VH-VL binders against Indole-3-glycerol phosphate synthase (trpC). Designs and how they scored, part 14

Target 1, 261 residues: Indole-3-glycerol phosphate synthase (trpC), of Aeropyrum pernix (q9y8t7)
Amino acid sequence: MRDSFLQKAIASAKDRTSLLEEIAGNCSPKPGRPSLSSSIREWVYRVGGAVIAEYKRCSPSAGAISTLDPVSYVQATRDASAAYSVLTEPNWFCGSIELIPYFARYKPVLAKDFIVSETQIRIAACMGASAALLIMEALTPRELQELAAAASRYGVEVLVETPDASHAVEASRLAPGSIIGVNSRDLKTLRVDYEAMLREVSKAREQLPGEVILVAESGIDSPDKALKAFKAGAQAILVGTAFMKNPQLREKILAELLQIP
Key: E = the ipSAE of ESMFold2; O = the ipSAE of OpenDDE; V2 = 0.75 times the mean of E and O plus 0.25 times the DockQ between their complexes.

## First folded at step 5 (VH-VL)

Design d8 (from m3 with heavy chain S106E, light chain S30R N92D; framework fv_miptenalimab; at its last look DockQ between E and O 0.04; V2 from the best seeds 0.00; counts 0 for: pae E 4.0 > 2, placed apart)
Fold by ESMFold2-Fast, scan of step 5:
Structure d8 (fold): chain C 261 residues (1-261), chain A 124 residues (1-124), chain B 107 residues (1-107)
Amino acid sequence: as target 1 above (261 residues)
Amino acid sequence: QVTLVESGGGVVQPGRSLRLSCAFSGFSLSTSGVGVGWIRQAPGKGLEWVAHIYWDDDKRYNPALKSRFTISRDNSKNTLYLQMNSLRAEDTAVYFCAHSGYDFWEGYLEFDYWGQGTTVTVSS
Amino acid sequence: DIQMTQSPSFLSASVGDRVSITCKASQGIRSYVAWYQQKPGKAPKLLIYAASTLQSGVPDRFSGSGSGTDFTLTISSLQPEDFATYYCQQLDSYPLTFGQGTKLEIK
């Protein structure tokens, strides 16, 4: 089985950027955006780990994940979150770039989408995003380099999502100064693999310079799994569906993280 | 809401063919990341996976059934089919269709919404 | 094919009891296990996916644990509506396979 979803998501993103180019000429990156990496480093210093809380209203795997509105979500997560990951992909994840300004009032925002153009990065920055997601599997090495350079020109940080340690090292080489994420999936079933992610995070931590921030992104749905990810060498975790679907689990995970010191 | 409704079951003689249908709403099989499968349950027995089809037309079968059963779909009608050939007494079961989904970042593929099932009885 | 074996096949318990059902895979399946509840005459209902993640709307008295080959479904304080048959399923490899089921009935 071939991952045809990524191909369709990329095609959709290219079509959406045609519309975004019309408005991009009249917008400039919002000044005063807080740094994602600085926030992560501060939380690591204070409590030993950082949480990037993801606001995701729907997905193909769950349909409408939650009716939880942004205000309620921020109220529940703000005090324990280093940053917000905000889905801006509209066709499969019910995202919108218009969500960014609200979350950006409180924490650094990572714009989460299938980003394949400089215009997507610029528009996210105009809306207040501090960082943009680049998916290594969606980009050629040259495209990754060029988009990371474009992000730098707009003062936008980059989180490069990779499937394993080898790609994490390559991504860091191609996009110096980027935050590196590890999201491991089984290539046959396309299922996220938490144990593989732990192994790959540990391997990546050994190979990457100490100043490179590692984010664990796979299958974290309990306090125990979150703590193991930090133990493996991740400085931050990205938690999405678990928080959106199970508010009580969200509270338990965040409470445990606040107990680390 | 997501709903799935199976139909086409009944009493059928050994060696004959039967086609089951599953009409669904609240999602589309043309949507990337979506899949639908067939699971059956013989009277008083456990669950047995039959076949699955994904948005990209990737089809997976229980190897024990692959030679006799074919999964197909009609996206225009939001309908899933299971063509069952050379039916045997051991195929007697309630046949369920169930939704599965794929999240690019989280990769979950579970049977989260089920129909109520349609009964197939193979007897002479 | 991966064989899923549940223990016990039959369990009698009282309201308020803590109940555990185990599921053993014939080979390593990481965390790719789901648990279902089925009541007589009804379709199965997803309770837990990825071994330990609770499905939305499922009461928090249900929990899942385990990785590799040994998995457990736990009900911390059994309620009358919990008397049903429970199935584990592996999603690591095709063909997808289910455990034989555990029938939980009232003492």
Scores: ipSAE 0.402, ipTM 0.703, lowest interface PAE 2.6, mean pLDDT 87
Fold by OpenDDE, look of step 6:
Structure d8 (fold): chain C 261 residues (1-261), chain A 124 residues (1-124), chain B 107 residues (1-107)
Amino acid sequence: as target 1 above (261 residues)
Amino acid sequence: QVTLVESGGGVVQPGRSLRLSCAFSGFSLSTSGVGVGWIRQAPGKGLEWVAHIYWDDDKRYNPALKSRFTISRDNSKNTLYLQMNSLRAEDTAVYFCAHSGYDFWEGYLEFDYWGQGTTVTVSS
Amino acid sequence: DIQMTQSPSFLSASVGDRVSITCKASQGIRSYVAWYQQKPGKAPKLLIYAASTLQSGVPDRFSGSGSGTDFTLTISSLQPEDFATYYCQQLDSYPLTFGQGTKLEIK
């Protein structure tokens, strides 16, 4: 396959294993981490939807997104978010695994990286992560199964990121009990496609068992878009860049949710 | 509108060389993310990937053909070439050029636009 | 190299039928699978990419599914214009490879 960002990111992740081991040492995951799925379900019950607030300082396409520090971010989002998604990839997202403990003090944390090894999951858990991201398109089905199983052994929940409804259904089969995320990308424009995401979320919800948590991951930057995602069948939305630029957006989303009878 | 037009096909004897051309419009091979490849189809047979070239001049070849075939481009002419040397009877086929994109995240894209092909016949 | 074994090689069906064509990869791959339609004397036409994404302009009666080693193209209700030869392709690894094709004929 032609060298892609994904391939580069995976290669980088593999190369960073030694660094991660240096940071975490011979740590073992601690029990008692809060559940991401439980938090999402609570918020769904309470207000009709959950928001996963993503802390992301950089991206490959945008470069630097915001200089907002973690403290300020948490202050702005803590009371209105079900969980935090923390980018730990350092090269393109300006993330760090060392960010996890801070966010974990407040909410369940989803560790977001290009996870290709059990070691990454173990270390994320040691840092206090409640869940780990698995990108379906980065893994073979066997790898996905193995990593999901590994996560289970460490008491880490899994969010499987998928590009469409078909893959979402497959992911739910390969990794039972996992949280399913839909992140649609327009391959022609190389941009996140919000409308495609809505369509695929709707399709996925029609096909997935009711107990499967479905997360909308693409292009939500307004209260209206958030509500549409929930109406489409998502139990949770993951919002990154928009929150980094405007953390108060979360309060606006919550306000809208509370108005829904 | 993307268009690709192959030319240069014909009848040639074994051991000879032939250069195919693919004139394209509606896109530029200098544009980031663009790729163009050759795919051939022997009479009554399936499709076989031959070679691919990307905007950054990265070239990929079918290993079975790499020693004899060379892919190249002329951006000023919006033309793709396939130099075929030491031709064999089994090289007889319709040769298609096809456009592909490059996804930043996932890599290269599938062939979304095709020419109508040019016929190469290798026979004594 | 990754081989794509396509089945069946020949398929006879009637207008309105639901038909499925499968491709089996020689090893587990990611969802980098495309499907093409080719009519006699014409170039192949892209139908599905990324295993399940419908190409723009292609009727929604076409759909793709699968993962691992097994991938499927489905036509929910055959139309007269759908009788053609279909090919799968893997884009997981170089060299890029195609299935041997399935000729869909009128019963």
Scores: ipSAE 0.060, ipTM 0.622, lowest interface PAE 2.3, mean pLDDT 91
Fold by ESMFold2, look of step 6:
Structure d8 (fold): chain C 261 residues (1-261), chain A 124 residues (1-124), chain B 107 residues (1-107)
Amino acid sequence: as target 1 above (261 residues)
Amino acid sequence: QVTLVESGGGVVQPGRSLRLSCAFSGFSLSTSGVGVGWIRQAPGKGLEWVAHIYWDDDKRYNPALKSRFTISRDNSKNTLYLQMNSLRAEDTAVYFCAHSGYDFWEGYLEFDYWGQGTTVTVSS
Amino acid sequence: DIQMTQSPSFLSASVGDRVSITCKASQGIRSYVAWYQQKPGKAPKLLIYAASTLQSGVPDRFSGSGSGTDFTLTISSLQPEDFATYYCQQLDSYPLTFGQGTKLEIK
């Protein structure tokens, strides 16, 4: 009964897909979308790690996390961010697909939602998203494979969010060429655990080919935690609530990455 | 702005019943991934979890209290209830209601907003 | 039931001091620990969740650490408003349980 939130989110996403089909029809992906993976690799080459800054105004528990508008958020975050993760889920996270074009002017955009249909991926790309999130726990293996194949047809990269190293390796097999995220969500309790995330990132790095981009997610609210995630083998970190509450955190993280002997 | 306000406390004799209310605003149980619960604190003592109800009507109780206490809600009034039966001297405490929420990616379930509490005194 | 044991029960310190409060669980609870502050006559206030994540509006002088069974709340430079009672809570398993509390007083 605790996992009922995910089931509600999946059901809502299916309903929203029906509405999206009615409104957007058969739009085409926006041309000229930058590559998320290329941006991450450039930052890794230049400074040893990449930051994906997440714009998330609300959560189910907290309501409004921050009143920071998109313009102010971008101004505070763009110089040190490789990409934006933009919530498009409207019911619990106060997101919208209409936010994508604004952020896409500045950086590659990952559309973050409960994606259950090819239509969601196509429409995110129509709005300018470079990549789409697939949540492994929300999809059967066949659904994951099919959605990743659809994303490829639309020229959309995929970040597959996984709860642990074994799922990260399986996701890489099911969706070749995808970016792999580790959230370390406990599949029974649906809670996340930063220390477990570090262990699972390290395990995943050992098992995944070096060219696979590994993203550490959730629980990163300090420069020390960011550095530990990079040292564990992540090429990128995804930072949400902490950046919404303190945009200057990104500058502190960058300063830690630039430490040299 | 999340707020919770408890009411219904008072002085009662052992063996009697009392129903506490918690009126809340700034969230809803009917369409969100949240819970609300009761925590009590006896005079000069620490915190003790009493009961919790979630958006999907899942109810959890402190095993020591389950036979006598019932949690319920009225979503149309944004109100949480605690029915306390067969009260004992040991039930004397300040009773707080508290919000708990859920963020799929960050895994929140902690009691992040609390009411001011209402006092129950059971004496004979 | 999972028992949470706080140490010390009482802590005396001066403004500007760094203090730490420890909480031990009777079994592994991963990082599912919250810390609360309670001032006299007031309701508890959430400070830290998930063992180490700072709640919105809480000053960054507060921090949390630990996993498994051993957890620590640290206040890096005490302020006059920090003298209160502090509780840990496990959220790994029902019934949810609190530590017995640590009273932090001015020396």
Scores: ipSAE 0.204, ipTM 0.609, lowest interface PAE 4.0, mean pLDDT 85
ESMFold2 (binder alone), look of step 6: mean pLDDT 91; pTM 0.942

Design d9 (framework fv_miptenalimab)
Fold by ESMFold2-Fast, scan of step 5:
Structure d9 (fold): chain C 261 residues (1-261), chain A 123 residues (1-123), chain B 107 residues (1-107)
Amino acid sequence: as target 1 above (261 residues)
Amino acid sequence: QVTLVESGGGVVQPGRSLRLSCAFSGFSLSTSGVGVGWIRQAPGKGLEWVAHIYWDDDKRYNPALKSRFTISRDNSKNTLYLQMNSLRAEDTAVYFCAHSGYDFWSGYYFDYWGQGTTVTVSS
Amino acid sequence: DIQMTQSPSFLSASVGDRVSITCKASQGISSYVAWYQQKPGKAPKLLIYAASTLQSGVPDRFSGSGSGTDFTLTISSLQPEDFATYYCQQLNSYPLTFGQGTKLEIK
């Protein structure tokens, strides 16, 4: 791998997992966790699309994003959200695994981290997560298959994040039954690229079986961009903390969902 | 056909500088995913990675050499450079220029190599 | 840094023999391994990448296997032109590192 940040994030994840194993031991997945895919399909059936609301306190490029506490965030987003994406990576995203139980009270939780071990998936499930993120760029094909199989043994769903349609198709083949995310970046700047994501979502939808849930993850910060992502073939979109800064955005996204066939 | 040809080697005294060149053909350094780098080999010893430069001008260095060596390119001339400063006897080696392919699952691997240019640091 | 250790460092074998060279990484590197062949006085030549993928034009008597920390290069039926030094390389993280090399002499 060329991405030095990704390499550091992977190394950090391995260290964190070792520490958590010493402290938490052999916990068991929390029973009765709601299904992420079932929630998405229910929202698609009822209103034409699903929103995965992401709770993210900070990021490498933006620094501190929001001072919103989890209670305020849930109050603002639960009416329009099918699920929560909760950052558990502490060093660059100010995340914490302790956030999972709170959000899991209300919606299925996707644990968002650099997951490189079965232990991370198990611990997320112990905290109440319904699904775990697997980043295709961070894993070899064998690692992806092994982690997806491990997730299945723990009753954890997988969302495989991919950069383009070609990788989305391969991810679906390597990890059957997984939810597939498209998070496109400009190859020169490595910054999130909404237009590239739209093109890749459309291509992926044409190639993937209709049963595969597609999630659009790049740059959706307006109702128009949300609508276009759904029209491109995504069943769900991932939306950051922008919800809380604009109540009109929240209401307008919900209104647009009602217009999708 | 991909070709890489190194030049600029020679005998140089310790503490001095030397710049190596690698003229390449059959590919463009502006093509996404493409990179080129330098690997060296001391007489009778193994291979040691020196530095790499990618299509987007991202540069990576062997930490042991980063303070003394600089990689650069000139796309208009299809040429890669290695500027070597404060040369030491242990820098004596054959310096190879290599093209790196990229595979999402396998990373960057060196699929085409030049014949090498010899640098001898001798007082 | 990831250290790559090859075994054996020297191997003498007869034409027609099956030979194997192993490479051990000091930490897990998945399938991010390449193998190179270097003949005396020549530049290295890529044989295998992604631990087991054969480079175009390389004879199919060469094969690679392994994942994680342990990797093997196998030549199923040694030929005279296989006299060379073989190197493994990890592609997982910077700095990129090579094994110390295995010198293969054909009797």
Scores: ipSAE 0.000, ipTM 0.409, lowest interface PAE 15.1, mean pLDDT 84

Design q10 (from p2 with light chain S93Y; framework fv_prolgolimab; at its last look DockQ between E and O 0.01; V2 from the best seeds 0.00; counts 0 for: pae O 6.7 > 2, placed apart)
Fold by OpenDDE, look of step 6:
Structure q10 (fold): chain C 261 residues (1-261), chain A 123 residues (1-123), chain B 106 residues (1-106)
Amino acid sequence: as target 1 above (261 residues)
Amino acid sequence: QVQLVQSGGGLVQPGGSLRLSCAASGFTFDDYAMYWVRQVPGKGLEWVSAISWNSGSIYYADSVKGRFAISRVNAKNTMYLQMNSLRAEDTAVYYCAKDWEYYGSGSYPFDYWGQGTLVTVSS
Amino acid sequence: QPVLTQPLSVSVALGQTARITCGGNNIGSKNVHWYQQKPGQAPVLVIYRDSNRPSGIPERFSGSNSGNTATLTISRAQAGDEADYYCQVWDSYTAVFGTGTKLTVL
């Protein structure tokens, strides 16, 4: 049951959640959280695309990515970012839910963890998250529906991470109103295929309703790759490792966007 | 250099109260969660309480819940532990500790510790 | 709440390698930290997140974590390594410490 990374991550999340219920029983979602979708749409309108800057200190594939602190990260990325993606998973990503309140001061925050329970969503909301990540490959269709519904009750938007266009379409049906992300990282091998991601983003955009926000989540480490993702049909790109290593990349991406006629 | 300087503590009768203080320097205090850990003389370490960087999250061990109150004043770079209804079993050296992680709450270790304060509860 | 079990005591000859274990159900899925505590002093972090050394900690200190056992390894043991050692994990934002091990250097 714990042979793959994903299985281990899910198991870990379940273990954490079971005890969190007791600890966080008194939390209530914070009102007035900004909308992730609205922010993305604003940036699309203004400059043609949105950047979701991800704060990720570690990863299973790369180990330690960067020692860049949250303050320095925000200073470097704030002006060119529509939102922040914050890893809250502690074991492999060196994350914490306590990062959410800080980032939430500046931008809508996507809470990224292996979410398998309503409690995790509730806690994220309490911390000030605008959205929560649901990984399609980690959930049954029923679980996805239930968690999406729970998120709605807490005023939390959902980004459903999917591996391809077919799943993206399915996700949009299972979780209406959700933001759809395409991540071509194999969750078993942790390998990333950027070209595959582009193909799937294009296919997804052709099939999804126009109002559905599509996010490219994998392998963007250059302005050129960012631009190609937008051209493929993504309204937003999620940039993690590259921003951690080179926060100034944001300026280059923005420059490219501004050159689009 | 990071320093955590503790004060307070001492001898108190059962049912009494004490307030511990931990004054921090050498780092941006309001960027880090802070903790209390206690140790009965000759025994192991026991986590007591945690407070996030902005006091938004507070946690207690079951053994002290309802009796102890953790707080912090970031403008003073100081954390406190108000201990009420003290019991004999609360007798211990109390340490304040700093979270390694920026805005952390339970992923990284305690990288710096105070010098400890002895609390003795005895009739 | 997880229980972390350590041997009460470990003895090592000067210059030899000491191994201190920390047992817990599926502890390999958690990040384990290790602290050294000398008499009358506060604990000092010696290993964080299973196998990482803080600045100032000698390379003689190493850590591993797999399955149900985490291990602190101290190679080329010195007299100054004599101390109590504690493993520690997080369980849903609560810290859990091992029972502690007294290391004696002979």
Scores: ipSAE 0.021, ipTM 0.568, lowest interface PAE 6.7, mean pLDDT 91
Fold by ESMFold2-Fast, scan of step 5:
Formats: C-alpha cells, sequence, structure tokens
Structure q10 (fold): chain C 261 residues (1-261), chain A 123 residues (1-123), chain B 106 residues (1-106)
C-alpha cells in the first residue's frame, strides 16, 4: 500500500513516541493557542486565499535546504503568512518539537510529522501547536479516526493529507471538522505531480461541503501556480522548499491575490 | 497471495433464504471495505452491497434493500451475505470483491474478486 | 435509466487498435475503472482511475476520461483480448457498472 520510505518513517515515529512518553510525562496543551482554521478563513475573507509557510531545514529529495534560523525566518515571512507548518521529524527533515515555540508566538502552527500516536499530538500542543498533520496514506481508517478523536480531546485541529479527491471525501467523513489537504503523486514514479494535484483539488472542491477548508500541497513554486491552485478551489496552499529558498515569494503571491477583482 | 474463497450457493425455492460466505486471506482483512457484486445469467455486472472495514457503513442496491444483509466477522477474515425472501430475479452468480486500498473511499476499483457462487431461485 | 452506456459489441482485427467507450453525464469528473471478463471467469481489473494499469497488465491497455466519455484503448490487439469489458464508477457510495461491451478479435 505504501512506498518503502513511508514505511520506514512510520516505524521511526513509533520508536520516537516511546521515548517521548518516557521524557515528557503528562504535559498539558498550552492555553491560548490561535486557531488554524480561523486564521485561514480570515485570510480567505480578506484577500481570497491563505498561505501556510513551511519551515523545513532539510528533506530526502532536496538535502539541506536552508541555514536560516527560526527567528530570521519568522522576521522574513510573518506578515504574508496565515500560519506556519513546522517539521518536527528529525531523521529526514531535520525537524524538532523544540522549534514549535519560535513560530507559535506569532501564528498558528501545524505540527508536521509522521504522526502515529496520541502522544505526538499532545506534546505538540504542549509546545504550542494549534494543529497536527495526519497523513491518510500512513494510517488505516481506524487509526485515522482514533487520532482525530484524540486531537479533539486535546483541542488540537487536524489537517488530513490525502493523495486525491476520493480520499479527501473519505477523510472528511472519517474525521469531521478536519482541514483537508491534497498532495498528489504520479502513481508510476511516486513523484509529486502539480497538474495531478490541481485536477484532484478541483474534483475535491466539487464534492466537499463549502465550509470544509481545502489545502493544496507541494509543487507550488511560483505565483502563477499558487493562483491556479486557489482558482481550482483551495482556500490555502502549503509551501515548503520554495519559501525556504525565497521567502519573498509569499509577498508576490499575496500581491497577485489582491489584484483579483 | 490475496485470495477470496466463496461458498454457500445452491438451489433455493422462491421466498427461501440462503447465506453466502467469502473467506479472505493474504491481506489485513479488517483494514478494507468489502463488496458483493452479482451477474444475472446473460446480463452484466450489478453491484449489490458494501460494508466498511468496521461495519460502520453499510449500503445496498435498491433491488435487495430490506431482504439482504451484509456482515463481516473480522476475527474470522470472513464476509457474509444473508439473502432472505429470495425471488426468481435474484438468480445470479454472486462475487465477493475487495477494495484496492484501506479506505472504501470510492476512488479505487475492486482489485480482487472471488471465484463466484451460483444462486438459483426456482421451484 | 442506466447511468453508463457502452456499445454492445466492438470488433478489431489482430494487431489493430480497439476503442471501447463508456458514456455518462460528467463522467470526466469521476474516476473510471475497467474490467475484463472472459467466459466462466470472474472479472479482472485492467485499468483503474482513468488511465492506470495494475501490475501484470500490458502497456497495450490504456485509458482516458474527459467530459461525458471515458475510453478504454487496446492497441496491437491479440486473440487473448477477446472478452466482455465493463467500465465502473462510484456514484456517492454506490458502484455503477456500464452495460458491457463484447470485444471480438478477428
Amino acid sequence: as target 1 above (261 residues)
Amino acid sequence: QVQLVQSGGGLVQPGGSLRLSCAASGFTFDDYAMYWVRQVPGKGLEWVSAISWNSGSIYYADSVKGRFAISRVNAKNTMYLQMNSLRAEDTAVYYCAKDWEYYGSGSYPFDYWGQGTLVTVSS
Amino acid sequence: QPVLTQPLSVSVALGQTARITCGGNNIGSKNVHWYQQKPGQAPVLVIYRDSNRPSGIPERFSGSNSGNTATLTISRAQAGDEADYYCQVWDSYTAVFGTGTKLTVL
């Protein structure tokens, strides 16, 4: 069902969860966390679209992406971002749960990791995260439902990442109230496919209730691609590598949105 | 590898009952939606029923609603179709079928089919 | 009323290209799957999600789906391709099959 990388990432996450339980004990979610969905809706209302800026220091496909520290990244990006996606996966994405507070002070934070346990969600919330990523392809339906329910108990919003429109519809049914993301890959090569993602976002928007927030993920590296994603029906886009290399791209996207009648 | 082995077919009188079984192996049964599809002699394929991984979602074709009951026992890796109040028009080869992936999301096909079980409703 | 309409039969000469259509209102917005069924056998998946091939299905099989028509294309037709072919979509939580097409290889 899953590629070999995803299987390794899941196994690693299970091992990390055991360690986190021993170290963190029973911390409580930090109070006063801003809502991810509310911020997205506010930006959509004001300018027609929201940008979730991803802080990602490295990845398997890109290697080392940027040496920008969190403070410098926030200073460069805060005014044009509705939220931050913060990698907490340490082995492939150079992430850390300790990064969350740098961003949570200013904007809602989506904790981005291979989340397989309730403990990962709770500890992210203790650090200040407003939302947690659940990757549909990494979870069984039972696991998805149980983790979404756990997130709700901790007051943590969920963004369910899906590969296509039909999974997006099912994710919305299994985890009501969740933000839905579409991140499509070519089925033969398994590489991110921007055009496939646009088609699937458009199909998902037609099938999902209007109040469900739809996020277009990956493959967006220009203002034109961002605008096409919004026109396809996404309320928000999630962008990592392009923003790490060129933080001003966010301002260019915002400027283009403001020009739409 | 993946196998779906069917049993329980046969000849039954109109108004009678029959229970079909579909025994699954080679995959984690309780992670997948399962289906029944029938083929009336000389006709095409007709979807009959669907059951989600946890039995939380169950659907029926209008032609069988109220008469047929789909169920599954995940501990036994087996799905059933209980057919009641059988009519001559229910005469068909019944196939059990597996969803391609974990979610019965409707985005994917029936990737594996059982061998089929003939049900004949006649006096 | 049937939702998906297929031609009753299609004939193709050995080595030539066969095209089997599946007509439905706005079918291009749905994922179309195709099954091959030989006499006395269970259906076998040959194309899923419009244009993708399962492992073991030769590259001669391809698919497309746009507007109101999905098409299964079988290039360089072989005698072993002779079978009934069914398209299938999901309509909400109901699976809908096409009327079926008998492919004859001459």
Scores: ipSAE 0.311, ipTM 0.686, lowest interface PAE 3.1, mean pLDDT 88
Fold by ESMFold2, look of step 6:
Structure q10 (fold): chain C 261 residues (1-261), chain A 123 residues (1-123), chain B 106 residues (1-106)
Amino acid sequence: as target 1 above (261 residues)
Amino acid sequence: QVQLVQSGGGLVQPGGSLRLSCAASGFTFDDYAMYWVRQVPGKGLEWVSAISWNSGSIYYADSVKGRFAISRVNAKNTMYLQMNSLRAEDTAVYYCAKDWEYYGSGSYPFDYWGQGTLVTVSS
Amino acid sequence: QPVLTQPLSVSVALGQTARITCGGNNIGSKNVHWYQQKPGQAPVLVIYRDSNRPSGIPERFSGSNSGNTATLTISRAQAGDEADYYCQVWDSYTAVFGTGTKLTVL
């Protein structure tokens, strides 16, 4: 069942890539895009953790989430966000590559889509993205290696999304230097499972070098859950639905971080 | 439908050789790690060998190192186990097994098994 | 390599709950999978990653994993549940199977 949705998403992404190439032409990624990893490390150094705020208007599980416009979202979130995760997938997430510039002028942007070709990475970087998402479960080992290499050639960092610690370690091996995300979801329901994510972040932290950035991606909807993810070993959290529904939650999370010794 | 069809078993003298085959269908074979697991009749399961999707990583149980050789030919959707210098303790039903997911990182189970092939080493 | 210890046998009355344990040092840090094997047949996956059921496995099958013990639970045991059961973890790229448990349904 996960494979069936992923197959549809992959096919859609391939079709969208052909259209994007025709529209965007032979653009080159602009120099001077900020570093996602550097921003995360700066926030970890200064306050003990980093927040990646995700702009997501829809999802497969929730349908329509929010009509909040990009400008209002940025105004509510930018002062305490290390970066933005911007959905560019139009069919299930109501995203677009045209959203990237609204965010990239303020913070590093992770382009979040079902990335299956280097053209998607190049075009996201042309729009100002600093990093691109690679979903480990959606890619064969060969595809993951090839896309990570392509991203490096375009000066684009990668975040490899993984379901658990064992995959996180393998992702670090297959795509050295990548940021590693842990997004533990129930394989039957595809629902995000916060408690599983927390355990897997802890396991991954124990097995990965300290220099590898870990991002916790699952079910963080309160300051307490955010703090526990950082204490488990994540350097950053990625928060989507909760921030779309309550942008002020981000500031509450930062307040809890400032109380960490 | 995913299917693993095994062949190549039989009776052999100690010191002899056999080659087991595992023919795969119903999935993209060269995206997955593959495994051999054996079972002495009436006893438990014992992992024997593993091979990564591109044959770049190959692993053996200590009890078979130097005597058994796992291989795969992705163009034929087939995995093999060459068994040399066979001993009485190698008598077992041998199963091939598929990893659940693309990566052989060890987070997921064997989701499909072959029907098993009996190997008997006896004089 | 880690050793996964299972009881040699477990008996359960029809309609009652069976519990099969898999013991290992800090097994709670591992993803535990469970297989059912009936005589003359290949193993069949019944629980994966501690507590998840693959499609086609009845809700009567459940699993847990904490500390040094993983447990397969079969509620409302049926005659067809009589089988051998194996837990399995990974040690890097090698699979480690439990010693196996014969479940007898009385």
Scores: ipSAE 0.127, ipTM 0.598, lowest interface PAE 4.8, mean pLDDT 88
ESMFold2 (binder alone), look of step 6: mean pLDDT 93; pTM 0.947

